Miniprotein binders against q53ft3. Designs and how they scored, part 116

Target 1, 195 residues: q53ft3
Amino acid sequence: MFGCLVAGRLVQTAAQQVAEDKFVFDLPDYESINHVVVFMLGTIPFPEGMGGSVYFSYPDSNGMPVWQLLGFVTNGKPSAIFKISGLKSGEGSQHPFGAMNIVRTPSVAQIGISVELLDSMAQQTPVGNAAVSSVDSFTQFTQKMLDNFYNFASSFAVSQAQMTPSPSEMFIPANVVLKWYENFQRRLAQNPLFW

## First folded at step 12 (miniprotein)

Design D5
Fold by ESMFold2-Fast, scan of step 12:
Structure D5 (fold): chain B 195 residues (1-195), chain A 83 residues (1-83)
Amino acid sequence: as target 1 above (195 residues)
Amino acid sequence: SPIQEEFEKLMERAEYYFEWAEKYYELGDKEYALLLFEFAARLFRKAAELAKKNNDPESYKEAIEYAEEAQKYAEEIQKELEK
């Protein structure tokens, strides 16, 4: 249902489902990551009244996860860009992953998505400034990211379904990728902070 | 009372989202501003329901008026985004 993008890395579209309503993406070598893009694949919408809360987690000195709420994705806002470089030494926030006290690899962070009622999402407060960043370098970065993703996805996607599905693979329709890219870059050109 | 404390917490959180929605709108993030105004409206309406159960018509009126204002801004932004 979800995708995760980091500059200079292959897009991830196969989230690990850790509960019926909870999904995670692993981010190895997270200390080199400044921005993360989280998006819906566009094929399956959230049920009415539902959305996704997006969290970032890194391991503390004891390998215990420290979760922070970054923001949200919904049917009306199916993608968001987050700045995480300032959060790697931050304090933890409230999170629905409280039962997951697994010791983690020291250099691997995670993006977590919790599918929740919009009313429940409204009760939460994201960490400050995670979704506020707009300078020329950031605008250039996001354009390069979108171009790289679109080129990769377009070359991979086959409209005639000439591939056999496998348990570890997800297929993205080229038309969905193109439509999302066009809408996102149009809004980015109008305002780099639209997210 | 516990009901009054819960009402106050809902109003404060709704105001937080309302203020942040205004800031994001000024920064040009209309999709996020829309979402945050919708969150503010939802929380103000929850506060209004709580005031109604607590037989507090003044608090009910205040919460409803703020909810309607947040909803109005959300609808205006929705119209902008549909173009």
Scores: ipSAE 0.195, ipTM 0.649, lowest interface PAE 4.2, mean pLDDT 75

Design D50
Fold by ESMFold2-Fast, scan of step 12:
Structure D50 (fold): chain B 195 residues (1-195), chain A 83 residues (1-83)
Amino acid sequence: as target 1 above (195 residues)
Amino acid sequence: SPIQEEFEKYMERAEYYFEWAEKYYELGDKEYALLFFEFAARLFRKAAELAKKNNDPESYKEAIEYAEEAQKYAEEIQKELEK
């Protein structure tokens, strides 16, 4: 359902599902990470009235996880870029992962995604410095470009499925578009200036 | 009172989302602006419900006016995105 991208690393598209509504990505060597991209794969949209709250967790000096709300992804905003470099010494915010028992793993942080009602998401406030990074012109342009391309391709596939198929008509399989999206994200992570 | 403190908390959170919605809109992030104006409107309406329970008509009026403003901005942005 979700993907996670860090510059210079391979994209992760296989989140660990830890509950019906909760997904986690591991971020090893998190102290070297400045930005994290979280995005929807487009395979499964959120149910109406729901979205995803995106959290970041790191182990404190006692090995206990400290969870902070970074922001949100929704059907209307299926990707977001977060700056996490300033958060390693911050305090935890209110979060839905409190009941989880987490084994201490030194130098490994986590991105958590909790599928929640939009009403519940509105009750929470993201940490300020994480939100700021998502508004710079480069990350905003990147988000819009990726979202627009993927949404366009997905819409085209749906529209074509509603029509009587013609064997002579050209079409792009949805899985090819998804693979392109994943490959583009990986290339962007390895070299942000490749385009 | 506890109701007044809860009202203030909702108003503060609603103002946070309203301000960030304006900022995202100015930067051209209309999708995020829409989401945050919708959040602001909902939170202002919850604040208004608390003011009503607290028999505070001035706070109720303030919260409703802000909720209506946020909702109008959200509707305008939604129309822009539908084009």
Scores: ipSAE 0.199, ipTM 0.661, lowest interface PAE 4.7, mean pLDDT 75

Design D51
Fold by ESMFold2-Fast, scan of step 12:
Structure D51 (fold): chain B 195 residues (1-195), chain A 83 residues (1-83)
Amino acid sequence: as target 1 above (195 residues)
Amino acid sequence: SPIQEEFEKWMERAEYYFEWAEKYYELGDKEYALLFFEFAARLFRKAAELAKKNNDPESYKEAIEYAEEAQKYAEEIQKELEK
């Protein structure tokens, strides 16, 4: 029902179902992760009046899980970007995963999704600014991807004098890549959702 | 009283979501703004039910007025998303 995406890693679409209404994704080497995207696969909607509460769990210094509410996904909001860098220890007694508190291996975090009534979801508040605007986070991510692509493409630039005659290879002028990059940045700055 | 303390807790949660709905709307995240205004309206209505049980018409009126305001903003955002 759910997917989980971390920049630079393979997308996960097979959550571990740990209860009828509870799903988890493992995040190894979570110390290198700044943002996590959680999304619905689009094939099965939530039942009417229900949605998903998204939690983040990391092991404390004793290996005990600390669960924090990040935010929500619903049929009307089927994807969200969460900032997990800089999260601090919280009180773990007010969460639906209480009975699942087991000692875990250090450096492995989890994303937990609990399918709940909308009324129940409203009774909790997300921790800090972990659940920032998808527009804000997506704009930052898109800008970084744009920069990465431009830098990668530009690393192959050669002058015509350096080119060997090779009909089996195709070349794109660097100035075309630069013009596309500049146009895209301009449009993104004017309207982050222009695509 | 215990009922008054419970009323205040519902009001505080509703205000939290109302404020975050306004924030998400300013950031352009209309889907979250809609969801959170709907959460605020639900929570204000729960507070109103407690005030009604406690025979407190002033608290009831306050909670209902805020619920209606949150509902109004949710309806406006819903219309924006449909265009």
Scores: ipSAE 0.379, ipTM 0.775, lowest interface PAE 2.7, mean pLDDT 76

Design D52
Fold by ESMFold2-Fast, scan of step 12:
Structure D52 (fold): chain B 195 residues (1-195), chain A 83 residues (1-83)
Amino acid sequence: as target 1 above (195 residues)
Amino acid sequence: SPIQEEFEKRMERAEYYFEWAEKYYELGDKEYALLFFEFAARLFRKAAELAKKNNDPESYKEAIEYAEEAQKYAEEIQKELEK
């Protein structure tokens, strides 16, 4: 249902489901990461009145995860950019992950997504420094990249649905996605603000 | 009283979301501004429930007025996003 993106790394779209309402992405070598993007894949919306609380965790000196609330994703805000640099020594926030038997690999952090009622999400406050990401030029670039990809992909999905008698079934050719990605990278190299 | 302390905590959390909603709106992040004004409105209404239970009409009126203000901003932003 979710994706996770770090600049310079392959996008992750296969979260580990650790409970019916809880999903985790591993972030190896997290000390080199400044920002992380969390987004919905667009195939299945949240049920009415629900959203996703996004958490970041790292192993402490005892190997126990320290969870911090970064923010939220919802049907109205299906992607968000979070600044995680500087959070290694922060205080843990209230979190729903309990006593997880998480592999405590050194230098591997996690992004956790908990599907919650919107009323429950409002009972916590995110770590303040994670919220400044929207001003940064890098975060603006990353958000525009995700918006561009989603709009492009959804456009082709509509075209496929229009051509078939069964609109519930879609096929997006892998080569079309690859062509878009190559064009995007080429144009970025020429002018980072081409869009 | 314990009810008064819980009321103050709910008001403080609602104010946090109200302030961040204003900041996100100024930054151009209208989707987060909308979400956070909605959170503020919900929390102010939950504070009003405690004031009502505590027979404190002054605090109830204050919380409801802030809830209505947050809801008004949320509705305005929702209309901006629909255009």
Scores: ipSAE 0.385, ipTM 0.778, lowest interface PAE 2.7, mean pLDDT 76

Design D53
Fold by ESMFold2-Fast, scan of step 12:
Structure D53 (fold): chain B 195 residues (1-195), chain A 83 residues (1-83)
Amino acid sequence: as target 1 above (195 residues)
Amino acid sequence: SPIQEEFEKMMERAEYYFEWAEKYYELGDKEYALLFFEFAARLFRKAAELAKKNNDPESYKEAIEYAEEAQKYAEEIQKELEK
């Protein structure tokens, strides 16, 4: 249902489903990551009145995960960019991933997506650093990158009507994502305002 | 009072979403602006119910007025997204 992308790394489209409504992506070497992109693959919409709360977790000094709310994805906003660099280690968000409070490898963080009622999503606020990144000048360029990526990737997506083995899933060729990433990096390096 | 404290926290959360909705709208992110105005409206209405339980008609009126303003902006943006 979801994809996760970090600049310079292979895109992840196979989230680990840890509960009926909960999905997780592993982020090894997370200290080198500044931004993460979370997006819906597009074939299966959220049920009416629902959306996805996006959480980030890292192992504390005891190996226990500390979960923080980054933001949301919804049918109306199926992709978002989150800044995870500089997040504070002290405070965890209220989170639905209680069963995932197990000792983790110290260098591996996680992105968690919890499918929640929109009313429940409104009851907490994203961590300040992640929210603030959406309005700074560098984040504006990153937001344009997200828009371009989603439009580019969707232009190569195969509809469920054209799939026969697994009609409930969207299939995007890995080389399409790689081609987009390489093209975007090249163009951004040449002119940050090429949008 | 516990109800007053809960009201203040709800208002603060609603104001957070209202302000960020305005910022996203200015940046052209109409989808997030819509979502956040909808969140603000929901939270302002919850704050109004808390003010009602606390027998505070002034706070009730204020929260309802903000909820209606947020809902109005959400409806306007939804129409923009529909074309």
Scores: ipSAE 0.356, ipTM 0.762, lowest interface PAE 2.9, mean pLDDT 76

Design D54
Fold by ESMFold2-Fast, scan of step 12:
Structure D54 (fold): chain B 195 residues (1-195), chain A 83 residues (1-83)
Amino acid sequence: as target 1 above (195 residues)
Amino acid sequence: SPIQEEFERLMERAEYYFEWAEKYYELGDKEYALLFFEFAARLFRKAAELAKKNNDPESYKEAIEYAEEAQKYAEEIQKELEK
C-alpha cells in the first residue's frame, strides 16, 4: 500500500494496519528527523473518489499522542515530502485517530494514513508548513533520497525461483519500483516541487 | 445560527485551500495546486448548498461564483498536466 522514507534510515514499506482504512508507521528517535516522504507503492490505486490524509503524531509531556494533519496523497499525487521539524503542538484539534489514542514510548512518533473520501479530506486543513528550503538544496535532497531508495531496493532483487516464503517478509515487484523511479525522476526534472 | 456558523466555516476553509492552491502553483507544485483548487471548489459548493437551504441568495451567489472560479483553475491545471 504505502511507504515511508526518512533520510539515512531503512525505508518502511509494511505499514501497520490498525483499521480497515487506517495505517501507521512508527518513527523512533523522531527529534532527529527533519523530513519524511510518504508514498504509494503504485500497485493498487485508491478507489475512485478517495485518497489518503497523512498525519503526524508525537507524544506530549504526558505520553499522549498529539495528531497533526500534514497533507495528502492521492492517485494524482502519490508521493509527498513533509517537514516535521519545528511543528507546533496540535492539542485540542480533532482527528480521525482519536479513538485509537494510547500512551506511546516518549521518543517514538508516528505517521498515520487515513483513507478517506475526497470530500471528507477537504473538510480539514493541514498544519502550516512554511519552511521551504531553497529549490536547489531541496532538489539535491530529493535526488539523493530517490537514488538511495532505488539502489537499496535493487540490492535485494531476486528471481521468484530464489524466494523463500516468510510470513514476516514483504516483497515488491522490481518492475513496480523501476516504473515509480522513472516516473518520479521525469516529474522531478519537470518540476522539483511536484511531490 | 448553527447553519450560518457552518456556512462561515466552509467558506473560510475553502478560502484556505484556494490561497494555498495559488501558492503551490506559483512554486511549481501543479499537482497540489490542482488538488487544493478541487478541494476549494467542493467546499464552496457545499457552502452554496447550505445558503440555498437557508434561503440566503446573496451568500449562495457568492459561494457559487468562487466555486466556479476554483473549478476553472483546476481544469486549466489538469490540462497542463496532461501535456
Scores: ipSAE 0.370, ipTM 0.770, lowest interface PAE 2.8, mean pLDDT 76

Design D55
Fold by ESMFold2-Fast, scan of step 12:
Structure D55 (fold): chain B 195 residues (1-195), chain A 83 residues (1-83)
Amino acid sequence: as target 1 above (195 residues)
Amino acid sequence: SPIQEEFEQLMERAEYYFEWAEKYYELGDKEYALLFFEFAARLFRKAAELAKKNNDPESYKEAIEYAEEAQKYAEEIQKELEK
């Protein structure tokens, strides 16, 4: 359902499902990460009245997870860029990831997505300046990556819709995201300004 | 009182979303601006309900006026996104 992207790393499209409504991505070596992009794959929309709360978690000195609400993704806002650099230790928000049975390792953080009612999402507040839009060069680059992905994947989605039993629904195969990422990285290596 | 504390918490959270909606709109992130104005409106309306139960007409009026303002901005942004 979800994807997670960090510049210079392989895109993740296979979230670990830890509960019926909860998904996580591991972020190894997170101290080197400034921004994370979270997006919906376009395969399955949220049910009406629901969306996803996006959390960031890192292990504290005792190995216990510290969860912080970064922001949201919804059918109307299916992708978002979050700044995780500069988040202070001990700053936390209310979160639904209570007693997760996940082994914590040093230097590995997580992105968590909780599928919630919009009313429930509104009862929480994101931390600081975690979300950004298009002000700096990195956010511009990330928007271009998302635009490129949308255009690339759309060509395959139309073909898949024609072959499905339900042609009113478009599906994007997970491997298409990997192919897009490889193509995008190759183009960047050839011409950094193509984006 | 517990009801007054809950009212203050709802107003504070609603103001947070209202302020961030304005910031996102200024930054050009209209989708988040819309979402956050909708969140602000919902929370202001919940605060108004508590003020009504607490027989506080001034707090009720304030919360409703902010809810209507947030809803107005949300509707304007929704129209912009439809274009």
Scores: ipSAE 0.327, ipTM 0.737, lowest interface PAE 3.1, mean pLDDT 76

Design D56
Fold by ESMFold2-Fast, scan of step 12:
Structure D56 (fold): chain B 195 residues (1-195), chain A 83 residues (1-83)
Amino acid sequence: as target 1 above (195 residues)
Amino acid sequence: SPIQEEFEELMERAEYYFEWAEKYYELGDKEYALLFFEFAARLFRKAAELAKKNNDPESYKEAIEYAEEAQKYAEEIQKELEK
């Protein structure tokens, strides 16, 4: 019914069913994961009036899961992107997985999907940094990166255009792109929030 | 009172969903905006029923007005998605 995708990893389409209404995906080496995509496969819709609550869990020091509500998938919204990089500390959400006493391997997190009535889903609130803030952060980063590249490259292009025999044309030396990339990476390494 | 505390919790949760619905709409995620306005409307109506049972007409009026506002936005977005 569900799929789970992490950038750079094999897509998972075979959730482990742990109850009639509960499905789980394992996320090995979750400390390296910033975003998770959860989606419906499109072959079987939710029953009328139902949807899926999406949870993230990480193992505590004793291997016990700490569950946090990320958001929802429904027939009207069958896919969502969640930011999990900020969620590896803090309090657990109210969750339907409380009866499960599963001791987990360190560094293996889980995505849990609970099929619930829409009215029941509304009784919970997702963690604030899981959905919209990840889009905002990515959009800001992408915009800053593009602005940085444009300003850097255009400065060199103007200088080169002034030196060419055809001043109506602009040229960007290939090494300028490489230099921008190296400068951007150096800045990011020194201060990840410089953007 | 316990019923007043429950009313306030429902109102706060409804306001959370209302605000997130507005954010999703601004980002162009109309499907989530619709879902969250529907959640807000449901929670505001539940709060209104608690106020009614507690014979609190001012809280009832407040909750029902917010429920109608959220429902209005949900209906407008649903019409946009049907096109």
Scores: ipSAE 0.393, ipTM 0.783, lowest interface PAE 2.6, mean pLDDT 75

Design D57
Fold by ESMFold2-Fast, scan of step 12:
Structure D57 (fold): chain B 195 residues (1-195), chain A 83 residues (1-83)
Amino acid sequence: as target 1 above (195 residues)
Amino acid sequence: SPIQEEFELLMERAEYYFEWAEKYYELGDKEYALLFFEFAARLFRKAAELAKKNNDPESYKEAIEYAEEAQKYAEEIQKELEK
C-alpha cells in the first residue's frame, strides 16, 4: 500500500505490517537521513473517511523508541515529504504505537504509518519542525536528488570518437542532460513550487 | 469545568489547523490546505456541540461561525483542485 524514499537510497515499497492498521519501514543509519518521502502506491485507496498518520521513530540513549508525528497522507494527498534532521534529539509525541514499546537496534530508525479515521487524525498535531517543512523540504530534497542524478549520468559521458556501435542500446547526448539540468535549477531557484 | 476545558482544547486545535491551512495555501500546497481546513471545520463543530450541551449559546455561535468559514475555504479549494 505504501512506499518510502530517502535521498541516495533504494526506494522501499514493501512495508512490514505489524498490526491490522499499522505499517513500518526500517531506516538503517538514520543519523545520515535529513528527509523522508512517504507515498501511497496507488493500487488500493484508503476506505472512505480514513487516512494515514505518519510517524518517525529513533532509539533514545537507552534503546527505547521515541515516536513523533510527522504528518498525514490521504487519498487527496497521497504523498508528502518530511524533514527529520531536527527531530533526532526531541521528546516523543503521543502515538498509537505506544502499546508496542519495542527496544530497537541502535542506528535503525522507523517510519510508521497508522491507518486512522480522519476524525482521529485531527485530534493530534504534527511536531513543529516537520509540519512547516513539506514544501521547502521537497525543494531541498529535489535539488540533492538532481545533483546526484546529474553527477551519476555525467560519469558515463564519452566523446563520439570513443563510442563503440551497439544497435540494441539507446544513447542521450550529455549536452542534452546538462541543458535540462541547468534549466531545471534555474526554474527551481525562481519558483520552488513550479515542479 | 471539564466540559469547558475540553471546549477550549478543541477550539485551540481547530485554530492550529485553520492557521496552518492558510499557510499551506500560501505555499501552494492546496491539498494539505484542503485537508487542514476540513480538520478545522470538524474540530470547530465538535466544540459547538460541547457548547450546546453546556448551554453556552455565545460559545456555540462563535464555534459554528468559524466552522462555516473553514468549510467555505475547503469548498473553494476543492473546486480549484477539480479543475
Scores: ipSAE 0.422, ipTM 0.791, lowest interface PAE 2.4, mean pLDDT 77

Design D58
Fold by ESMFold2-Fast, scan of step 12:
Structure D58 (fold): chain B 195 residues (1-195), chain A 83 residues (1-83)
Amino acid sequence: as target 1 above (195 residues)
Amino acid sequence: SPIQEEFEKLMEKAEYYFEWAEKYYELGDKEYALLFFEFAARLFRKAAELAKKNNDPESYKEAIEYAEEAQKYAEEIQKELEK
């Protein structure tokens, strides 16, 4: 299974399985979203030679989904940050018919994950600049936040698994996210360059 | 020819991933750098296979040399991540 995180929102860890190899997260109010984090929960790896292609979709003017390839997650790269703010084609567009154009299309976007052979993934080309790079200080900060969160959550999960009689159970307790947030705020207040 | 056009597209796509791998490595994202060097190597090898089927030994050699270079960078980064 997979997780999906949007800054300022509750983490999603329950993807909808729509096919044997396809998983979806709903993103309501997508016009306010700039970045999306996609990650593996860390207990079940991809089969050897496979990975996940990450897609983003939003409804077009006819309400039909438009899918775009953002990038990839793999066993070697189990988490990734994607910038989607530049991919929303409806940004600033308005219909000239004024009062006649009163139809509201759904404002729910989706993140899709397709489990594919690595060889097949290499054949595809992601939308340019979707995968976040360390181009500016905000990008660097966000990547380091992701690293910090992943390491902290993994540490907590291992400790809990050792004490739990049902190690096959997979979940991320809300308290883990809260503890990460508190520790991050505390360290940032003491030394802004700790990250 | 259609085969030559397909070869050129594969080489161009492989170079796209190779250049992005270098960029991510410079920016400190070694995991993405590794992934993209591996993608570049796979695409260069696919181009080489196409050149071999087309009886074009010069293009085959070019593609294989780039594939080996991408694979070498991937292996170096893999070793860095295992430490």
Scores: ipSAE 0.195, ipTM 0.666, lowest interface PAE 5.1, mean pLDDT 74

Design D59
Fold by ESMFold2-Fast, scan of step 12:
Structure D59 (fold): chain B 195 residues (1-195), chain A 83 residues (1-83)
Amino acid sequence: as target 1 above (195 residues)
Amino acid sequence: SPIQEEFEKLMERAEYWFEWAEKYYELGDKEYALLFFEFAARLFRKAAELAKKNNDPESYKEAIEYAEEAQKYAEEIQKELEK
C-alpha cells in the first residue's frame, strides 16, 4: 500500500508487514539520510475514517529501538516529506567507539506506518523536528526527488507484451507513477512548501 | 479534579493542532491545514462534552466557541480544495 523514497537510493514499495495494521521499511546507513518521503501506492484508499501514522525508529546506544511520530498520510494527503536529520541521537555527537571500548550499534533505522483511526491520530503529537526548510532549498530538493523517482520507476515500465510471469516481483503501472508525479508537480507549483 | 484535568488536556491538545493548522495554512499546505483543523475541532468538541457532563457552562462555552471556529476554517479550506 505504501512506498518510501530517499534521495539517491532505490525506491522501496514492498514494506515488511509486522502486524495486520503495521508496515515497516528498513533504512540502512541512516546517518546519511536527511529526508524521507512516504507515499501511498496506486488508487486504493484508506478505509473511511482511517489514515496512516508515520514513525521513525533508530537504535539507541543499547540497541533498543526509539520510535518517534513524524506525521501522517491520509487519502487527502497521500504523500509527505519528513526531515529526520535532527532526530538521530548521534547527529553531531561523538561516536562512543574507542572512548568506552564498546562496539557501535548497527546503523539501520526504520520507517513504520501504522494504519489508525483518525480519532487516534488526533490524540498523538509528532516530534518537533519538521523544521521548514527555506523555500528555494525545499523546492530544489523536492524537484530533484520527483525527477529521480519518476525516472527510476519509468525505467522499469514494460508493455504487456514484454511482461514475463514473476510472482516474486512487484510492478507499478507507469500511468500511476505519472499521475502521482503530475499531481505533486502541480501542488509544488502552487505551494513550494506543501507536503 | 480528574475530569477537570482531562478537560484541560483535551483543550491543550486541540490548541496544539489549531496552531499547527494555522502554520500549515500560512505555508500553503492546505491539505494538512484542513486535517489539523478537523483534529482541533474534534478535540474541542470532546472537551465540551466533558464540561457539559461536569455541569461547567463556562468551560463548555469556551470549548464550543473554539470548536466552531476550527470547523469554520476547515469548511473554508475544503471549499478552496474543491475548486
Scores: ipSAE 0.430, ipTM 0.777, lowest interface PAE 2.1, mean pLDDT 75

Design D6
Fold by ESMFold2-Fast, scan of step 12:
Structure D6 (fold): chain B 195 residues (1-195), chain A 83 residues (1-83)
Amino acid sequence: as target 1 above (195 residues)
Amino acid sequence: SPIQEEFEKLMERAEYYFEWAEKYYELGDKEYALLMFEFAARLFRKAAELAKKNNDPESYKEAIEYAEEAQKYAEEIQKELEK
């Protein structure tokens, strides 16, 4: 359902599902990461009244995860850009991953996505100013990149009307993400302002 | 009163989201501003519900007025994004 992107790294589109409503991405060598992008992959929406709370976790001195709420993704806001530089030594916020405290390898952080009711999401407060403003050049670049991805991927979307009880749902072939990434990298190498 | 304490906490959280919405709208981040105004409206309405149960009409009126203001801004931004 979700994708995770770090500049200069391969896009991740296969989140590890750790509970029915919880998904994680590993971020190795997190000390070198300044920004993380979280986005919804296809045209499959959240159920009505639900959205995703986005958390960041890094291992403490004992290898235990310290979770912090970064922000949200919803059907109305299916992508978000977060600045994680400066959060790596912060205290953990209240989070739904408490019962899933697993000792992690040093230098590997995680992005966690918890599918929650919008009313529950509203009662939480994100740490600091992790969400990045649209006026920032990096945010503008990333938003155009995501727009390019969405338009490219949507051109390959296939309705499963004849195969599922929810015929209005659309699915995008998994390999289309790789094709988008290769095309975007190629165009960016030719002209960094091609968008 | 525990109900009054819960009311104050909801109002403070709603104000936090309202202020963040204004900030991001000013910076041009309309999608984020919309989401934050929607969260503010939800929290103000929840505060109003508590005030109603606590038979506090002044607090109810205050919370509902803020909820309506947040909802109005959310609707205005939604219309801008539809263009």
Scores: ipSAE 0.208, ipTM 0.670, lowest interface PAE 4.4, mean pLDDT 75

Design D60
Fold by ESMFold2-Fast, scan of step 12:
Structure D60 (fold): chain B 195 residues (1-195), chain A 83 residues (1-83)
Amino acid sequence: as target 1 above (195 residues)
Amino acid sequence: SPIQEEFEKLMERAEYFFEWAEKYYELGDKEYALLFFEFAARLFRKAAELAKKNNDPESYKEAIEYAEEAQKYAEEIQKELEK
């Protein structure tokens, strides 16, 4: 139902379902992450009167998860960008994951999504510094994402002379990636919210 | 006392969402502005019901006026998004 995107990493679209109404994405090497995008896949909407509360968790010095509410996704707002850099290791927010036995490695953070009634969602206030809503912050994140994707894709470019015969492999010309990058960057400069 | 404490808690939470709705609207995030004004309106209405139960007409009117203001902003933003 949900996807999670971090600049420079593979998009995740297969959340671990840990309860009927709770979903988790793993974020390894979380100290290198500044922003996370959480989005709905668009095929199945939330039931009427429901939405998703988005939480972020990192391990404390004892390996115990510290959960913080980042914000919300709803049918009317199916994607959101959250700034997780600068979140501190104080005691966590009230959260629905506290009683769950979720085993993770010490270097792995998590995004949690809890499907809740709108009344329940309104009873929690997000961490104030987690939301990214300004045009400048959105543009900065998008530029980093764009650069990371282009660099990642380009790292696989090889000349035809260096290709080994493999009829089952798919190849995309580096020029196609460059053209997409330039077109996207141009459109982003004209209107940061075009996508 | 318990009703008054719950009233103040609801008002404070509603004010949080109202203030953030205004910030999101100014930043151009109309979808979040709408959601947060809707949250604020609901919480102000819950506060109004508590004031009514507590026979406090001044707190009731204050809460209901804020609820109506938040609802008005939500409806205006919803119309903007429907264009």
Scores: ipSAE 0.356, ipTM 0.755, lowest interface PAE 3.0, mean pLDDT 75

